# Ledger of designs, part 7: VHH binders against Radical S-adenosyl methionine domain-containing protein 1, mitochondrial (RSAD1)

Target 1, 237 residues: Radical S-adenosyl methionine domain-containing protein 1, mitochondrial (RSAD1), of Bos taurus (Bovine) (a5d7b1r34to270)
Amino acid sequence: APGSQRAALYVHWPYCEKRCSYCNFNKYIPRGVDEAALRRCLVIEAQTLLRLSGVRRVESVFFGGGTPSLASPHTVAAVLEAVAQAAHLPADSEVTLEANPTSASGSRLAAFGAAGVNRLSIGLQSLDDTELQLLGRTHSARDALQTLAEAQRLFPGRVSVDLMLGLPAQQVGPWLRQLQGLLRCCDDHVSLYQLSLERGTTLFTQVQQGALPAPDPELAAEMYQEGRAVLREAGFR

## First folded at step 20 (VHH)

Design FF3 (from EE3 with S54T)
Fold by OpenDDE, fold request of step 21:
Structure FF3 (fold): chain B 237 residues (1-237), chain A 121 residues (1-121)
Amino acid sequence: as target 1 above (237 residues)
Amino acid sequence: DVQLVESGGGLVQAGGSLRLSCAASGFTFSDHYMFWGRQAPGKGREWVSGISSTNLIRIYASSVKGRFTISRDNAKNTLYLQMNNLKPEDTALYYCTRVTSDSSGYRFDYWGQGTQVTVSS
């Protein structure tokens, strides 16, 4: 098929350790899924798409979705090998894996690196334990920082961090302090993600029922603007 | 009969967004890989993005990486393309196409009529 000779590949991991309170993922697959079967599927599908598209060079591979860090490094390696068999996967291609702190031990992170991952996106979401609990996360702020430290050690200059804003009852001042704290230990990229209340989620229901206050879009906007300013001032993109 | 019907195109300013839909009928949608393609004026057809039947793997042309997102709802027999930060060079007739598998392998076998996307400067 005619088209681009260069492509980006996205690999979706369909399972999580725990569903987040804000996640609107339609099909949640428990971790107990046959990973070998999933690996086979991913390999076949990746190669099929690559060969069908006629892509000659893969510029990036992104492992995302649920909790990719729960996948075995072997699975990640298999997918990347499959990609390399179907197209050129240069060493300088960006291979990113989303990781949650609870599933990202140093040894696992290192193994992902050995498998071919060369960038990490850490889904810490917050450095506030109350907020983390609100989001349904199972890791603590401490866990997050530990993971970040390990990630940075193993992948120097190639660790992105996701930080959420616009949470129920969240205030600009405390959030900015949280961000500033994060920046003291972050050395690459910080992604700001505004919470969106999605129907069918636990968080949506809680807000609807009055158990939690509705997020304030004006405060969220202020967080975003001020956050971006702080990031720029700190030399982050 | 197999049918693919695209919608959602239109005129948008540079930097704007559009969401395309492809309604599929006449076959088991969930069994097929799907692609979005486009044809710009004076150019040939080119694939833009592809998605596996399971939605586990997605592929993007480098030209749309980070801006376009392909997705599908198998329950609704619908393929989607979210296009953000549109550029004039994205101007094209966008079409969806079905991938089939037979003894000869995988191939494209059906195409929609397309929906026009025009991005102005």
Scores: ipSAE 0.867, ipTM 0.966, lowest interface PAE 0.3, mean pLDDT 93
Fold by OpenDDE, fold request of step 21:
Structure FF3 (fold): chain B 237 residues (1-237), chain A 121 residues (1-121)
Amino acid sequence: as target 1 above (237 residues)
Amino acid sequence: DVQLVESGGGLVQAGGSLRLSCAASGFTFSDHYMFWGRQAPGKGREWVSGISSTNLIRIYASSVKGRFTISRDNAKNTLYLQMNNLKPEDTALYYCTRVTSDSSGYRFDYWGQGTQVTVSS
């Protein structure tokens, strides 16, 4: 079909190590995953879409979905090579991979870099162990900070971090301290995400049953406003 | 017979959002790549976004990157396009298209009638 000669690609990794308590997306726990088969599929589909679109230049590739950092660096490399075979993938193209601290050792991150990744998006979500447990995450605050340190070392100026706000029983003061702590390990971008309770999730059920307090929208708003102020003051976009 | 029916279009202000749907029937939806395209007044057809049959790969025109999200529900035989931060230049007739594969390769073979999206400044 006629159209744009420039494109962005999104590569979805359909597997998570564990379901987050707040996530209602269709994600699968890896069980006997044939990664070679998946790799072949990703390669074929990427090239097919590029050919169909008539795209000549790929400006960005984003590896997201479940936990892309669970993919082998070889799989990531194969996809990027396939893209480069089907279209021009400039050296300055943004190639981003979402990573969770649990699956993001320094050596693994380095291998992703070698595969062609040049930007990381770290889904740490919180620097509080209790909150991380509430969210169903398997990493600790310590793990998160270690991952950030390695990511920053390997990808200086090209590490974004996701921080959640508006959690049950979460307070503005402690959350701001989390943000400030995060900024000491990050020099690029911080994304603030307000928790949204979704039907069918564990967290939704816990709140509905009274096991957890409902998030306070006013506190969430305050967190967001104060957080944005902190980010601006620190020179973050 | 193959049928594609778009819906969800309308008039919105700049910065607004719309969610388009494409209801597919008459074929095995999950076996086909799907695309959204659009045609603005006085312009030719252009693809906007594409999605593989497995939903593993998505492609976006640079003009809609970061604003539009393509998705599909194979169980419902439906293709979606979430459009955020709409701009006047997004004004167009939006249509969905089916990709087929045969001995000659991949090609577009069916188009919906489209749904009108108008973005005012």
Scores: ipSAE 0.866, ipTM 0.966, lowest interface PAE 0.3, mean pLDDT 93
Fold by OpenDDE, fold request of step 21:
Structure FF3 (fold): chain B 237 residues (1-237), chain A 121 residues (1-121)
Amino acid sequence: as target 1 above (237 residues)
Amino acid sequence: DVQLVESGGGLVQAGGSLRLSCAASGFTFSDHYMFWGRQAPGKGREWVSGISSTNLIRIYASSVKGRFTISRDNAKNTLYLQMNNLKPEDTALYYCTRVTSDSSGYRFDYWGQGTQVTVSS
């Protein structure tokens, strides 16, 4: 197929240790995962797509999906090596890995760096333990901050953080304080994500049954607007 | 017979969004890599995005990175292309194409008729 000589590659890790209460994506909880087989598949598929597309240069590689930080650094390295064999992967290419605080020890993060990762996206989601529990996350705010600190040590200036907004019973004031607290620790990028209630999820059921209040879209909108203003004022993109 | 039928195109203002669909029939959809391509007026065909059969790997042309998202629903035999922040230069006939494999390797073998996407400035 004729076309672009430059491309971005997305690598999906289909497994999570635990399904988040709000997530309805096709993800699996690993039960005796044959990672070697998965690695082989990822390598073959990456090279196949690159060869089919005729791509000469890969400008970015993104490891996302479930919890990519659960992948062995060896798997990440193998995929990147496969990419480099099929196309030019320049040194200034952006190689990002999504990481969950519960699966991102300092040694693992360092190993991902050695494998070729040069940017981290940390899925903190919240700095409130009650909210984290509501979201079905297994890490605490403390864990999140520790992971962030370690990530920043290993990947200075190249750590993005995800923060959710519009949670059930969440208020603008407390959320803004969370954001402001996060900005004192973060030195790269903060992504704001509004919660979307999806059918078939635990959170949806809880809201439907009245166990939790429905998220307020007006408050969510206010959080987003105020949050963006705070980010701009703080010099974040 | 193998069929690929695209839909979802239309006229949209710059910065707008469209979601394209490609309905596949006549073959085992889940066994095939799939691509979106496009052809602008006076230009040749170019690939836009590709997706592996397992949905584990996705590739994007640099021109659409961060704006387009390819996905598939194997249960519905449907390929999707979510297009956000559309630009006038995205104006083209968008088509779906199937990848087949044999002893000689991988190749494109079927193309849909396409759906027109027009982005006004």
Scores: ipSAE 0.868, ipTM 0.966, lowest interface PAE 0.3, mean pLDDT 93
Fold by ESMFold2, fold request of step 21:
Structure FF3 (fold): chain B 237 residues (1-237), chain A 121 residues (1-121)
Amino acid sequence: as target 1 above (237 residues)
Amino acid sequence: DVQLVESGGGLVQAGGSLRLSCAASGFTFSDHYMFWGRQAPGKGREWVSGISSTNLIRIYASSVKGRFTISRDNAKNTLYLQMNNLKPEDTALYYCTRVTSDSSGYRFDYWGQGTQVTVSS
């Protein structure tokens, strides 16, 4: 039975630097990671899936999951080499890596570029230090802006960012100021994400116990609509 | 006694979403790579997405990239396919299939009966 000759590949890095207060995506905060074993596993599994599928051409590779910028660039290179051995990986394929500001120094970003990454997705979440504390992030707003500037220097026109809305005690004006600040530093894609309180997270528990105010869905909807208007005025679609 | 039972299909308008499930039993689900495939009317079977046993690697056919997401819950022995922005050409019988390995390598060895997805324009 014939199948697709062309494919996209997703590579899941299973570790985070610190568990986020708002997501259930990854539960691991590693100490003593055996990266050589993980690298061998990623290589074998990528090649196996490509061979089973009969794919001849890989059009994109996305390194996601927890905090992929914690991976050594050698691991990224090994996976991309394995993909190229099992199928054609064109030079113009999109190779994206998700990065967290605390683990993504300029020298590491450059090394990821040398390993074959040509697009970055930066998980900023917020440019307000109080909001970052609520989200359980380990970076400051200053760290996030420094990482974004370095990322755009190294990957011009190929850096995506995100900004969360609907956080407890958030206000429209200050949030729009964050977005406008990002637009001065970003010339590609900006994602607006509404906070979802996921069962089993620290933030969910704090709201359920009354330590934080419940989300205001009307305020979040206003923020999203006004944020989209700002993005449209700036030419982001 | 291997069983793969798909569910979640149905009739949906173009642009809509569906989530398919594949309930697995009779084997150690977490040891196996899994694929979703489909068979459109008048066509042969084709794969659409695959996932490794460890959940570390996922592959998507170009025709579904960015619209479909494969996932698995090894604790519940269940494989999933989230399908967004559905198009009429996605109309097909969708089935899950198991990968096994032996001394000769990896191969597909079991297929579910499938769940029908129909996308109207």
Scores: ipSAE 0.758, ipTM 0.923, lowest interface PAE 0.5, mean pLDDT 84
Fold by ESMFold2, fold request of step 21:
Structure FF3 (fold): chain B 237 residues (1-237), chain A 121 residues (1-121)
Amino acid sequence: as target 1 above (237 residues)
Amino acid sequence: DVQLVESGGGLVQAGGSLRLSCAASGFTFSDHYMFWGRQAPGKGREWVSGISSTNLIRIYASSVKGRFTISRDNAKNTLYLQMNNLKPEDTALYYCTRVTSDSSGYRFDYWGQGTQVTVSS
């Protein structure tokens, strides 16, 4: 069927370093990954979808999913080359890789840059160590800030971060102070993500069993509204 | 007997959200790439998003990037489209379509009846 000549592509890396307590979309922990086979699969599937859609220009490619910074830079390069063979991938296309603080050394980040990545999304999630533990993250707030600083040195003006809202027991005031503190050290974009409790996750079970309070949707809506206002006032794009 | 049955459409105010579902039967869902398409009043059909059989690759038309998210649950034989920040120009009949592979390559071979999405201003 005919459709848009321009598209965005999302590449889902299926493996995590450690399973998150809240995520149901990427459950795989590697036990001996055959990355060459996965690379071939990613290449074939990207080219197939581009051919079927009739897309002439790919405006962005996003490497996300589990822990995409666990992928070899060679796999990232192979996928981007396959996209460029199937459609026009302009030099100014946004090519983003999602990285977490525990798997993103400076030399690996530089290698991703050489592979064609030109923007990073750092999975910060929170600047509160208790919240990070609740989320099952393996990094501390300090690790996250160190990774952010190194990423900004290598990709100046092209590093985004995220903060989650709507966590059990979270409060608007303290969360806004986290956001305001983060904005003093960010150079590009901040994403606000609301927690979604998914069946089959540790966090869902803890809330269902009463070990943690249920998230308050009115509070989450207030956090989002207030967070967007803070971002707008600070001039973030 | 291949069947694709869409649901989840309706009337929504601009800025609202809807989640469309496409229930698949009569074939091995996990072997097939899937697309969502739409047909607005007075317009031809256009694709809006596609997803590979393994869920590893997803593609989005530029008009829906950042607002729509395609996903699939191969255990439930169901394709989804999460539609956020809906606009009046998103008003259309939304349908899912199956991709098949034969000696000639990949092609679309089956379309659902569709579910109507109407976005009021």
Scores: ipSAE 0.768, ipTM 0.931, lowest interface PAE 0.5, mean pLDDT 85

Design FF3 (from EE3 with S54T)
Fold by ESMFold2, fold request of step 21:
Structure FF3 (fold): chain B 237 residues (1-237), chain A 121 residues (1-121)
Amino acid sequence: as target 1 above (237 residues)
Amino acid sequence: DVQLVESGGGLVQAGGSLRLSCAASGFTFSDHYMFWGRQAPGKGREWVSGISSTNLIRIYASSVKGRFTISRDNAKNTLYLQMNNLKPEDTALYYCTRVTSDSSGYRFDYWGQGTQVTVSS
């Protein structure tokens, strides 16, 4: 069918290292993954979609899903090579990989760079260890900061991070201090994300059962507005 | 019989959002790649987003990148299109379409009737 000759591609890595307490999207925690079979599937499917669409130029590729940094760099390279064979993938295309601090050592990040990744999206979520445990993350705040520093060394000016707000028991002042501390370590993009409790997750159950206080939506709105103000004053987006 | 039934269209102001659904029946949905396309008034049909049968690969036309999100639920035999930050230029009949394969490769072989999306300024 006729349509756009320019496109963005999203590649979904289906596995997580651990089921997130707030996410229903990725239910897979693999043991003994046949990555060669998955790699072949990703390659075939990317090329098939590109041929069907008539796309001539891929402007961006985003590796997301569960924990894409668990993928072999060889798998990432194979997908990017397959895209470049089926369409034009310009050298200035944004190729982003989502990384988790626990699964993204410096040597692995460098290998992703060699495979063709040129931007990282690091799922920090929080710089408070209690909040990280609440979210079911497997990394500490210290691990997150170490990974951020290494990522910025390897991908200068091309690392984005997120900070989550609206968590149970969060307070504006302490959260703003987290944000300001992050800005001293970050020189690119910071995303502010509000927690949304999804049915069927561990976090939803804990709030429903009274083990955790319910998030306060008015407090979350204040955190967002104050956080945006801090970002604007510091020259971030 | 193969059937693709779209729903979720309507009138919305610019900047608004809509979520389209495509209910599939009469075939093994999880075996097929799917696309959303659209047809603006007085124009030909064009694709806007596609998704592989396994949900592992998704593609977006540059005009909708960052605003539209394709997804599928193979257990419910349903394809979705979340449309955010809608613009008057997005006004069109939106349809889902099935991909099939044969000895000549992959091709589109079935189209739904479509659901109208109208974006006012």
Scores: ipSAE 0.767, ipTM 0.925, lowest interface PAE 0.5, mean pLDDT 84

